# Ledger of designs, part 20: VHH binders against IgGFc-binding protein (FCGBP)

Target 1, 184 residues: IgGFc-binding protein (FCGBP), of Homo sapiens (Human) (q9y6r7r2070to2253)
Amino acid sequence: AECQAWGDPHYVTLDGHRFNFQGTCEYLLSAPCHGPPLGAENFTVTVANEHRGSQAVSYTRSVTLQIYNHSLTLSARWPRKLQVDGVFVTLPFQLDSLLHAHLSGADVVVTTTSGLSLAFDGDSFVRLRVPAAYAGSLCGLCGNYNQDPADDLKAVGGKPAGWQVGGAQGCGECVSKPCPSPCT
Below, E stands for the ipSAE of ESMFold2; O stands for the ipSAE of OpenDDE; V2 stands for 0.75 times the mean of E and O plus 0.25 times the DockQ between their complexes.

## First folded at step 16 (VHH; framework vhh_enristomig)

Design k1 (from j4 with Y102W; at its last look DockQ between E and O 0.68; V2 from the best seeds 0.70)
Fold by ESMFold2, look of step 16:
Structure k1 (fold): chain B 184 residues (1-184), chain A 118 residues (1-118)
Amino acid sequence: as target 1 above (184 residues)
Amino acid sequence: EVQLLESGGGEVQPGGSLRLSCAASGFTFDWYAINWYRQAPGKQREWVSTITSEGKTYYAESVKGRFTISRDNAKNTLYLQMSSLRAEDTAVYYCARDLREWEGYKYWGQGTLVTVKP
């Protein structure tokens, strides 16, 4: 299954639920919040969002995958590059037999032996593919992966901002007009 | 390559109307909010209006009720209908997708001049 975020931003969850959310903090995109299934690798994917002029909308600035005790970050501030544990690496990149990262057009694509695939186009388009082994164990903006799109935001009462995990001081505040709608 | 091309500027009397257009290419137009900015002689660029990908519209207080932003996603085109124009509306008008300070004006048009005679 594949979760996507694109544009100003639109989201589609692992279960096919579509929503928009203009928050500007750091949010949990996907993780096994009650631990991974037996034999599956733990991971966390977060996004950091930003305004790009107007405060009416936001865009994905960066996405970070934490897996295998490493942190891999893709960013609109340095397209076509990858940081591993805060250090730029040469693409293509190989971490033993655990994961591989490469360029595909505008995308940096990270693929793991556990079956995760993360791509970011250096602009706004994030794609996260998660293996079926994680079904029913996930939380975040990408939903719970239970094949029911209707309940994907239930854990946060239908409010995507409930998945905030970080961000700069005042990141959720609108300090100049225009301001986002009450669903941000 | 991202391109934004404004047109429709010109000279107009106070109280008059103009319709600006912005033709966009090189990106998926219906994914992004698009904006109008303007820069009067000797002033900083200022935000005028925003339309989101879903069609929600926002306006600076100085133009609210006089300007209307719209978009045609089938034609990849942004519009600004300006009515009840005043001398203080004289400026170069820019369409812009976003501001990326580290990339300069990559997502900005070259501008179209609107002159409102006193």
Scores: ipSAE 0.558, ipTM 0.793, lowest interface PAE 1.9, mean pLDDT 87
Fold by OpenDDE, look of step 16:
Structure k1 (fold): chain B 184 residues (1-184), chain A 118 residues (1-118)
Amino acid sequence: as target 1 above (184 residues)
Amino acid sequence: EVQLLESGGGEVQPGGSLRLSCAASGFTFDWYAINWYRQAPGKQREWVSTITSEGKTYYAESVKGRFTISRDNAKNTLYLQMSSLRAEDTAVYYCARDLREWEGYKYWGQGTLVTVKP
């Protein structure tokens, strides 16, 4: 199944639940909440969002995959590039037999032998594909992957902000009036 | 390549009206919020208005009740209807998807001049 985020920003979970969320912190996109299924690899995907012209909306600034004791980061700050453990690598990139990264149009695509695929167009479009083996074991903005879109955000009481895992001081969502004016 | 092109600027008397347009291309228009900014002579650029991808609108206090932002997704076009124009509204008006000023404002248009004078 595939989870997507795009624009300012729209989300569709692995189970097909659609929602919008304008937070500006770092959020869990997907991970096994209580450990991976037997035989499946552990992983964590996080997104960091930011304002780009209005305090009322946000966009994905970066997406980070943690897997195999490595950190892979894609970012709108460096389109068509990949950082591994904080260092830029040449694409296509191969991490032993575990992971491959390449360019496909505007996208940097990261694929793992565990069956994960992460793509980012360097602007706003994030795609995360996960194997069926993770069904019912995941949490984050992409939901729990249990084939019920109605409970995808239940773990956070229906509030995507509940998946915050980091962010700069003062980050958050404008939920009450007045919303601050954009800084120029 | 993202492109934004403003039009509709010109000279108008105080109290008059003017409608600006911004033609967008090079990205999925209906995914993004679009903004109007303006820069008066000798002053810094300032935010004017924002419309989200879902059509929610926001305005600077200085233009509330006088300006109306709208969009036509079928035409990939942003609009700014300005009424009750004042001398202090004189500026170059820009449409912008992203600020990204450190990248040379590449997600901004070239701007259109609005001059309010008797």
Scores: ipSAE 0.848, ipTM 0.911, lowest interface PAE 0.6, mean pLDDT 94
ESMFold2 (binder alone), look of step 16: mean pLDDT 83; pTM 0.834

Design k2 (from j4 with E103Y Y105T; at its last look DockQ between E and O 0.64; V2 from the best seeds 0.72)
Fold by ESMFold2, look of step 16:
Structure k2 (fold): chain B 184 residues (1-184), chain A 118 residues (1-118)
Amino acid sequence: as target 1 above (184 residues)
Amino acid sequence: EVQLLESGGGEVQPGGSLRLSCAASGFTFDWYAINWYRQAPGKQREWVSTITSEGKTYYAESVKGRFTISRDNAKNTLYLQMSSLRAEDTAVYYCARDLREYYGTKYWGQGTLVTVKP
């Protein structure tokens, strides 16, 4: 299944639930919050969002995959590039037999032996594909992956801001009008 | 290859009306909020209005009730209907998705001049 974030932003979860959310902090996109299923690799995907002029909306600035005790970051600040553990690497990139990253048009695409695929177009469009083995074990903006879109935000009371995991000081505050929806 | 091309500026009397247009290309227009900004002589560029991808509209207090932002996603076009124009509305008006340049790509136009005669 595939979770997407795009534009100002729109989200579609692994279960097909669609919502919009204009927070400007760091948020959990997906992780196995009660541990991965037996035999599946643990991972965490987070997004960092930003305003880009207007205070009414935000956009995905960067996305970070943590897997295999490494951090891989894709960013609009340096499109078509990849940082691994904070260091720029040459694309295509290979991490042993575990993970491969390459360019596909505007996208940097990271694929893992565990079956995850993460792509970011260097602008706003994030795609996260997660293998079926993770069904029922995930949490975050991408939902819980249980084939029921109605409950994907239930763990945070229907409020995507509940998935905040970080961000710069004051990131969730409305400095001036108009404010993003989660600020109101 | 992103382009934003403003048009519809000109001279107008106080109390008059103008309609600005912005033709956008080179990006997926209906994914993004699009904005109008303006820069008056001797002043910094200021935000005027935003329309989100879902059509929700926002206005600076100085233009609220006088300006109407709209978009036509089928034509990749943004509009600003300006009415009850005042001398302080004199500025170059810019269409922008984003005010930052990203890797040599600009998401704003060159602007269209609106002059409200005193």
Scores: ipSAE 0.636, ipTM 0.831, lowest interface PAE 1.6, mean pLDDT 88
Fold by OpenDDE, look of step 16:
Formats: sequence, structure tokens, C-alpha cells
Structure k2 (fold): chain B 184 residues (1-184), chain A 118 residues (1-118)
Amino acid sequence: as target 1 above (184 residues)
Amino acid sequence: EVQLLESGGGEVQPGGSLRLSCAASGFTFDWYAINWYRQAPGKQREWVSTITSEGKTYYAESVKGRFTISRDNAKNTLYLQMSSLRAEDTAVYYCARDLREYYGTKYWGQGTLVTVKP
């Protein structure tokens, strides 16, 4: 199944639940919250969102995959590039026999032997593909992957902000006053 | 390549009306919020209005009730309907998806001049 985020920003979970969320912090996109299924690899995907041109909306600034004791970061601030453990690498990139990263049009695509695939177009479009083996074991903005879209955000009481895992001081949603007016 | 092209500026008398347009290309228009900014002579650039991808609108206090932002996603076009124009509305108006420039790409246009004078 595939989870997507795009624009200012729209989300579709692994189970097909659609929602919008304008937070500006760092959020859990997907991970096995109670450990991976037997024989499956552990991983964490997080997104960091930011304002662009207006304080009324946010966009995905960066997406980070943690897997195999490594951190892989894609960012709109360095389109078509990949950082591994904080260092830019040459694409295509191969991490032993475990992980491959390459360019596909505007996208940097990271694929693991475990079946995970993460793509980012360097602007706002994030795609995370997860193997069926993780069914029912995941949490985050991408949902729990249990084939029921109605409960995808239940773990956070229906509020995506509940998946915040970091962010700068003052980050968050601007949902009501006294939110500041958009400024330059 | 992202492009934003403003048009519709001109000279108008106080109390008059003017409609600005912004033609967008090089990105999926209906995914993004688009903004109007303006810069008066000798002043800093200021935010004017925003319309989200969902059509929600926001306005600076100085233009509320007088300006209307809208979009036509089928035409990849942003609009700003200005009414009851004042001398202090004189400025170059820009449409912008983002105010940052990366790798030589600007996410705002060349601007269009609006002059309000008797």
C-alpha cells in the first residue's frame, strides 16, 4: 500500500483516509509503533513541515527515513539530493545489499530490500510504499494499515498534531486566533 | 520550470477598481496556496492576501473589505479584484507561491504596477 502527502498539505493514508493538516513541526509519518512484525525490518519515517509564503498553510520541507541504523533525508532545500547520516551522497547510491537510492525525474527514490519505498519530488510530494507484512502494525500520519480508513487517526483522537515528534519552539498549527497574519 | 506572470496593473483614480491576474505554470497549481504581495516605492514588501488550495482566503487588515482574492484552477490563474482603491495602494503587486529562491528558481513573478492617483 502507498501513503501520500502533497501540496498545502493533503494526506492519504495507507488505508485510503484523506485529510488536510497544516502543522509546522516534525511529525511521525509511519513506523511500527509496537515493534515490527516477525521477520520484518524496523523503520521510522518522519516529515518536517514549514510555512511557504504564508503563515496560513504549511508544506513538507523534508522527509527522513531511519532504517538499518542509518538516517536518510530528502529535502525541498536540496532537491534531487540525498543525505545519509547528514552527508550528501552521490546518486545512484547503494548501501550494501540493503538499500538503493536513485533519481527518477524530479523524484529521489529510496528502495529497501525489505520492500519499503520512499519518494520525494523535492517540492511537496511524498510517497511511502509499505509491504503488506506491516498490516495492522503501523502508526503515524499514514495510519495503522489495518484496511479500515475510519480508524487511521484514532490513536491520536482524530488530531494529526498528536503525531508531533519534534520541531522548533513555537511550531504548530494556526487554527484560530491569535494566529499571526501571514507576513513576508 | 515554475513560472508566475502577473498582469492587469495600471493607473486608476482613487475610489476606482482594478483586477489583477497571475498565470501560473510549471507546477500542479491546485495543490498550492498562492499569495499576493505588494511593494510600494521606498517601502518593504508586504503581504496582501492568500488563497489556499482548498479556497480559503486571508487578507491583510489594510485591504479587508476592498480586495477579493480568487483562483481558477482550470486556467491555472490567480486573481485579485481591487475596489475602493486608495493612494496608499500604489505599489508593484506580485503573486508568489513561495518567497524563497532555491537554485536560481523564483516562485514569484515580475510584478505588475498599480498606481492610484487623481
Scores: ipSAE 0.854, ipTM 0.916, lowest interface PAE 0.6, mean pLDDT 94
ESMFold2 (binder alone), look of step 16: mean pLDDT 83; pTM 0.840

Design k3 (from j4 with E101P; at its last look DockQ between E and O 0.75; V2 from the best seeds 0.71)
Fold by OpenDDE, look of step 16:
Structure k3 (fold): chain B 184 residues (1-184), chain A 118 residues (1-118)
Amino acid sequence: as target 1 above (184 residues)
Amino acid sequence: EVQLLESGGGEVQPGGSLRLSCAASGFTFDWYAINWYRQAPGKQREWVSTITSEGKTYYAESVKGRFTISRDNAKNTLYLQMSSLRAEDTAVYYCARDLRPYEGYKYWGQGTLVTVKP
C-alpha cells in the first residue's frame, strides 16, 4: 500500500483516509509503533513541515527514513539530492545490499530490500510504499494499515498534531485567530 | 518550471476598483496555496492576501473589506479584486506560490504596477 502527502498539505493514508493538516513541526509519518512484525525490518519515517509565505498553511520541508541504523534525508532545500547520516551522497547510491537510491524525474526514490519505497519530488510530494507484512502494525500520519480508513487517526484522537515528534520552539498549527501575518 | 504572470495593473483614482490576474503554470495549481504581496516605493514587500488550495482566504488588516482574493483552478488563475482603492495601495503587486528565504523569489511573478492617484 502507498501513503501520500502533497501540497499545503493533503494526506492519504495507507488505508485510503484523506485529511488536511497544516502543522509546522516534525511529525511521525509511519513506523511500527509496537515493534515490527516477525521477520520484518524496523523503520521510522518522519516529516518536517514549514511555512512558505503564509502563516495559514504549511508544506513538507523534509522527509527522513531511519532504517538499518542509518538516517536518509530528502529535502526541498536540496532537491534531487540525498543525505545519508548527514552527508550528501552521489546518486545513484547503494548501501550494501540493503537499499538503493536513484533519481526518477524530479523524484529521489529510496528502495529497501525489505520492500519499503520512499519518494520525494523536492517540493511537496511524498510517497511511502509499505509491504503488506506490516498490516495492522503501523502508526503515524499514514495510519495503522489495518484496512479500515475510519480508525487511521484514532490513536491520536483524530488530531494529526498528536504525531508530533519534534520541531522548533513555537511550531504548530494556526488553528485559532488571529494568526500571525507572514513576513517577507 | 514554475511560472507566475501577473496582469491587470494600471492607474486608478481614489475610491476606484481594479482586478488583478495571475496566470500560473509549471506545477499542479490546485495543490497549493497562492499569495498576493505588494511593494510600495521605498518600502519592503508586504503580505496582502492568501487563498489555500481548499479556497480558504486570509487578508492583511489594511485591505480587509476592500480586497477579495479568488482562484479558478480550471484556468490555473489567481485573482485579486480591489475596491475602494487608496493612495497607500500604490505598489507593485506580486503573485507568489512559495516564499523560501533560502531560494529568494524563485516562485514569484514579475509583478504588476498599481498606481492610485487623482
Scores: ipSAE 0.838, ipTM 0.907, lowest interface PAE 0.6, mean pLDDT 94
Fold by ESMFold2, look of step 16:
Structure k3 (fold): chain B 184 residues (1-184), chain A 118 residues (1-118)
Amino acid sequence: as target 1 above (184 residues)
Amino acid sequence: EVQLLESGGGEVQPGGSLRLSCAASGFTFDWYAINWYRQAPGKQREWVSTITSEGKTYYAESVKGRFTISRDNAKNTLYLQMSSLRAEDTAVYYCARDLRPYEGYKYWGQGTLVTVKP
């Protein structure tokens, strides 16, 4: 199944639930809640969001996959590039036989042999594909992957901000403020 | 690749009306919030209005009740209907998708001049 975040932002979960959320912190997009299912790899995907002028909306600035004790980051700050453990690598990139990353048009695409796939277009469009082996085991903005869209935000009381895992102090504050003027 | 082109500026008398347009290309228009900014001579650019991808609208206090932002996603076009114009509204008006420090004015138009005669 595929979870998406795009634009200012719109989300669709692994179960097809659609919602909008304009937080500016770092959020859990997807991870196994209580460890992965038998035979599946553990992973964590987080997004860091930002305003881009207007305080009324936010956009995905970067997305990070943590897997195999490595951290892979895709970012609007450096389109079509990949950082592994904070260091830029050349694309295509191969981590043994377990994972590779390559360019596909504007996207950097990271895939594993088990079928986990993460893509980011360097602007706002994140796609996370998760194999069926993880069904029922996931948490985050992408939902719990139980084929029931109605309960995907239940763990946070229907409030996507409950998936915050980081971000600068005061992130998210401007949802209650007028839109700012441009930077000086 | 991203292009924004403003039009519809001109001279008007105080109390008059004017409609600005912004033609957008090079991105998926209906995914993004779009904004109007303005810059009076010798002043910093200031935010005027935002319309989100969902159609929610926001206005600077100085224009609230007089300006109406709208979008036509089928035409990739942003509009600003300006009414009850005042001399203080004289400025170059810009449409912009977003503002990022590392991109400069990549997501900005070149502007259209609105002059409200004293």
Scores: ipSAE 0.569, ipTM 0.804, lowest interface PAE 1.9, mean pLDDT 87
ESMFold2 (binder alone), look of step 16: mean pLDDT 83; pTM 0.841

Design k4 (from j4 with N35Q; at its last look DockQ between E and O 0.70; V2 from the best seeds 0.00; counts 0 for: pae E 2.4 > 2)
Fold by OpenDDE, look of step 16:
Structure k4 (fold): chain B 184 residues (1-184), chain A 118 residues (1-118)
Amino acid sequence: as target 1 above (184 residues)
Amino acid sequence: EVQLLESGGGEVQPGGSLRLSCAASGFTFDWYAIQWYRQAPGKQREWVSTITSEGKTYYAESVKGRFTISRDNAKNTLYLQMSSLRAEDTAVYYCARDLREYEGYKYWGQGTLVTVKP
């Protein structure tokens, strides 16, 4: 199944639930909530969102995949590039026999041997494909992957902001008045 | 390449109306919020209005009730309907997807001049 985020920003979970969320912090996109299924690799995907000229909306600034004791970061600050453990690497990139990263059009695509795939276009479009083995074991903005879109955000009471895992001081969602003025 | 092209500016009398357009290309228009900014001579750039990808609108206090932002996603075009124009509305008006500048790319246009005078 595939989870997507795009624009300012729209989300579609692994189960097909659609929602919009304008938070500007760092959020869990997807991870095994209680550990990976037997035989499956553990992973964490987080997104960091930002304003881009309006305090009313946000966009994905970066997406980070933690897997195999490595951190892989894609960012709108450096489109078509990949940082591994904080260091830029040459694409295509191969991490042993476990992980491969390459360019595909505007996208940097990271694929694992286990079937996990993460793509980012360097602007706003994030795609996370997760193997069926993780069904029912995931949490985050991408949902729980249990084939029921109605409960995808239930773990956070229907509020995506509940998946915040970090962020700068003052980050958050502008949902109540007064909101900060847009950047000038 | 992201491109935004403003048009519709001109001279108008106080109390008059004018409609600005912004033609967008080089990105998926309906994914993004779009803003209008303006800059008067000798003044800093000022935020005017925002419309989100979902069509939610926001306005600066100085233009509320007078300006209306809208978009036509089928035409990849942003609009600003201005009414009850005032002398202080005189400025170059810019449309912007965002305020980033990266790799020599700007995400706003060249602007269109609006002059309000008797």
Scores: ipSAE 0.843, ipTM 0.910, lowest interface PAE 0.6, mean pLDDT 94
Fold by ESMFold2, look of step 16:
Structure k4 (fold): chain B 184 residues (1-184), chain A 118 residues (1-118)
Amino acid sequence: as target 1 above (184 residues)
Amino acid sequence: EVQLLESGGGEVQPGGSLRLSCAASGFTFDWYAIQWYRQAPGKQREWVSTITSEGKTYYAESVKGRFTISRDNAKNTLYLQMSSLRAEDTAVYYCARDLREYEGYKYWGQGTLVTVKP
């Protein structure tokens, strides 16, 4: 299944639930809640969002995959580049037999032996594919992966901001202009 | 490559009307909020109006009730309908997809001049 975030932003979860959310903090996109299923690799995917002029909307600035005790970051600040553990690497990149990263058009694409695929176009479009082995075990903006779109935000009371995992003080959703600075 | 091209500027009498257009290319237009800014001679650029991808609109207080922002996603075109124009509306008007400080003016048009005669 594939979770997407695009534009200012729109989301579709692993279960097909669609919503919009304009927060500018760091949020959990997807991770196993209580550890991965037997034989599946643990991972965490987070996004950091930003305003780009208008305070009414936000965009995905960067996406970070943490897997295999490494941190891989894709960012609009450096399109078509990858940082691994804070250091730029040459694409295509191979981390042993564990994962591969390459360019596909505007995207940097990371694929893992665990079956994950993460792509970011260096602008706003994030795609995360998660194999079926993780079904029922996931949390985050991408939902719980139980094939029921109606319950994907229940863990946070219908409020995507409940998946905040970081960000500066006051980095909340802004729905009107002008907002105080920092926006909450 | 992202391109934004403004048109429709010109000279107008006070109280008159103009419609500005911004033709967009090089990105998926209907994913993004699009904005109008303006810059009067000797002044900093100021925000005028925003329309989101969902069609929600926002206006600076100085233009509220006189200007209407709209978009036609099928034509990848942004509009600004200006009415009841005043001398202080004289400026170069810019279409902008976003303003990222680390990207400079990459997502901005080159502007179209609106002159409201005294």
Scores: ipSAE 0.480, ipTM 0.765, lowest interface PAE 2.4, mean pLDDT 86
ESMFold2 (binder alone), look of step 16: mean pLDDT 83; pTM 0.843

Design k5 (from j4 with E101T E103D G104N; at its last look DockQ between E and O 0.66; V2 from the best seeds 0.70)
Fold by OpenDDE, look of step 16:
Structure k5 (fold): chain B 184 residues (1-184), chain A 118 residues (1-118)
Amino acid sequence: as target 1 above (184 residues)
Amino acid sequence: EVQLLESGGGEVQPGGSLRLSCAASGFTFDWYAINWYRQAPGKQREWVSTITSEGKTYYAESVKGRFTISRDNAKNTLYLQMSSLRAEDTAVYYCARDLRTYDNYKYWGQGTLVTVKP
């Protein structure tokens, strides 16, 4: 199944639930909430969102995959590039036999042997594919992957902000009027 | 390549109306919030209005009730309907997808001049 985020920002979960969320912090996109299924690799995907000239909206600034004791970061601040453990690497990139990263059009695509695939276009479009083995074991903005889109955000009471895992001081969601004035 | 092209500027008398357009290309238009900014001679650039991808609108206090931002996603076009124009509305008006310092503000147009005078 595939989870997507795009624009300011729109989300579609692994189960097909659609929602919009304008938070500006760091959020859990997807991870096994209670550990990975037997035989499956553990992983964490987080997104960091930002304002881009308006306090009313946000966009994905970066996406980070933590897997195999490594951190892989894609960012709108460095399109078409990949940082592994904070260091830029040459693409295509191979991490042993476990992970491969390459350019595909505007996208940097990271693919694992376990079947995970993460793509970011360097602007706003994030795609995360997760193997069926993780069904029912995931949480985050991408949902729980239990084939029921209605309960994808249930764990956070229907409020995506509940998946905040970090962020700069003052980050958050402007949900009530008046919102802070856009940057000039 | 992202391109934004403003049009519709011109001279108008105080109290008059004018509609600006911004033609967008090079990105998925309906994904993004779009903004209007303006810069008067000798003044700093100021935010005018924003419309989100969901159609939510926001306005600077100075233009509330007079300006209306809208978009046509089928045409990849942003609009700014200006009414009850004042001399202080005189400025170059810019269409911007976003402003981000680390990207050199490259996601905006060249601007269109609006002059309000008798």
Scores: ipSAE 0.841, ipTM 0.908, lowest interface PAE 0.6, mean pLDDT 94
Fold by ESMFold2, look of step 16:
Structure k5 (fold): chain B 184 residues (1-184), chain A 118 residues (1-118)
Amino acid sequence: as target 1 above (184 residues)
Amino acid sequence: EVQLLESGGGEVQPGGSLRLSCAASGFTFDWYAINWYRQAPGKQREWVSTITSEGKTYYAESVKGRFTISRDNAKNTLYLQMSSLRAEDTAVYYCARDLRTYDNYKYWGQGTLVTVKP
């Protein structure tokens, strides 16, 4: 199953639910809610979003995968590059037998031995593929992965902003400028 | 390889009309909001209008009711229909996807000059 975020932004969950959300904070994209299923690796994927001039929309600035006690970050600030634990690494990158990262066109693609795949095009397009072993155990903007798109935002009352996990002062609103419409 | 190419600028009398176009390439046009900005001589650049990927439109107060932004996703083209033009509308008009400072204006056009004579 694959969750996607792209453009200004559009989202498709692991269950196929489609929605739009223009927040500018840091949000949980996907993680096991209360630990991973038996035999599956724990992970956390977060996104940090930004305005890019117009206050009417936002875009994914960066994506961070936390797994194996490491933090891997992909960013529009430095396309086609990868930071591991805050330090740039050379691509292709190999972390023992645990994960591999490489360039594929504009994408940086991270693949883990646990079966996760994360790609970011250095602009706005995030793709997260999650193995079937996690079905029913996930939270975040990507939904709960239970093959029912109707309940993917239920844990936050239908409001994607409920998945906020961080962000700069004033995120989620128009910063000091008149807005054409309310920020969300 | 990203390109934003404006056209349609020129001289007009007050009260006149112009239609600006912006041809886009090198990115997936229908994923992104696109904007018009303008810069008058000796002034800072000014936001004019935004159209989102889903077609919602937003305007600066100074142009509401006179300018109409639109897009044709099949042709990767952005438009600005300008009517009831005034001397203060004289500026270079830019088509832009975004204003990221670290991106060295990668998603900006070269601009097209609109001159409204006194």
Scores: ipSAE 0.575, ipTM 0.795, lowest interface PAE 1.7, mean pLDDT 87
ESMFold2 (binder alone), look of step 16: mean pLDDT 82; pTM 0.831

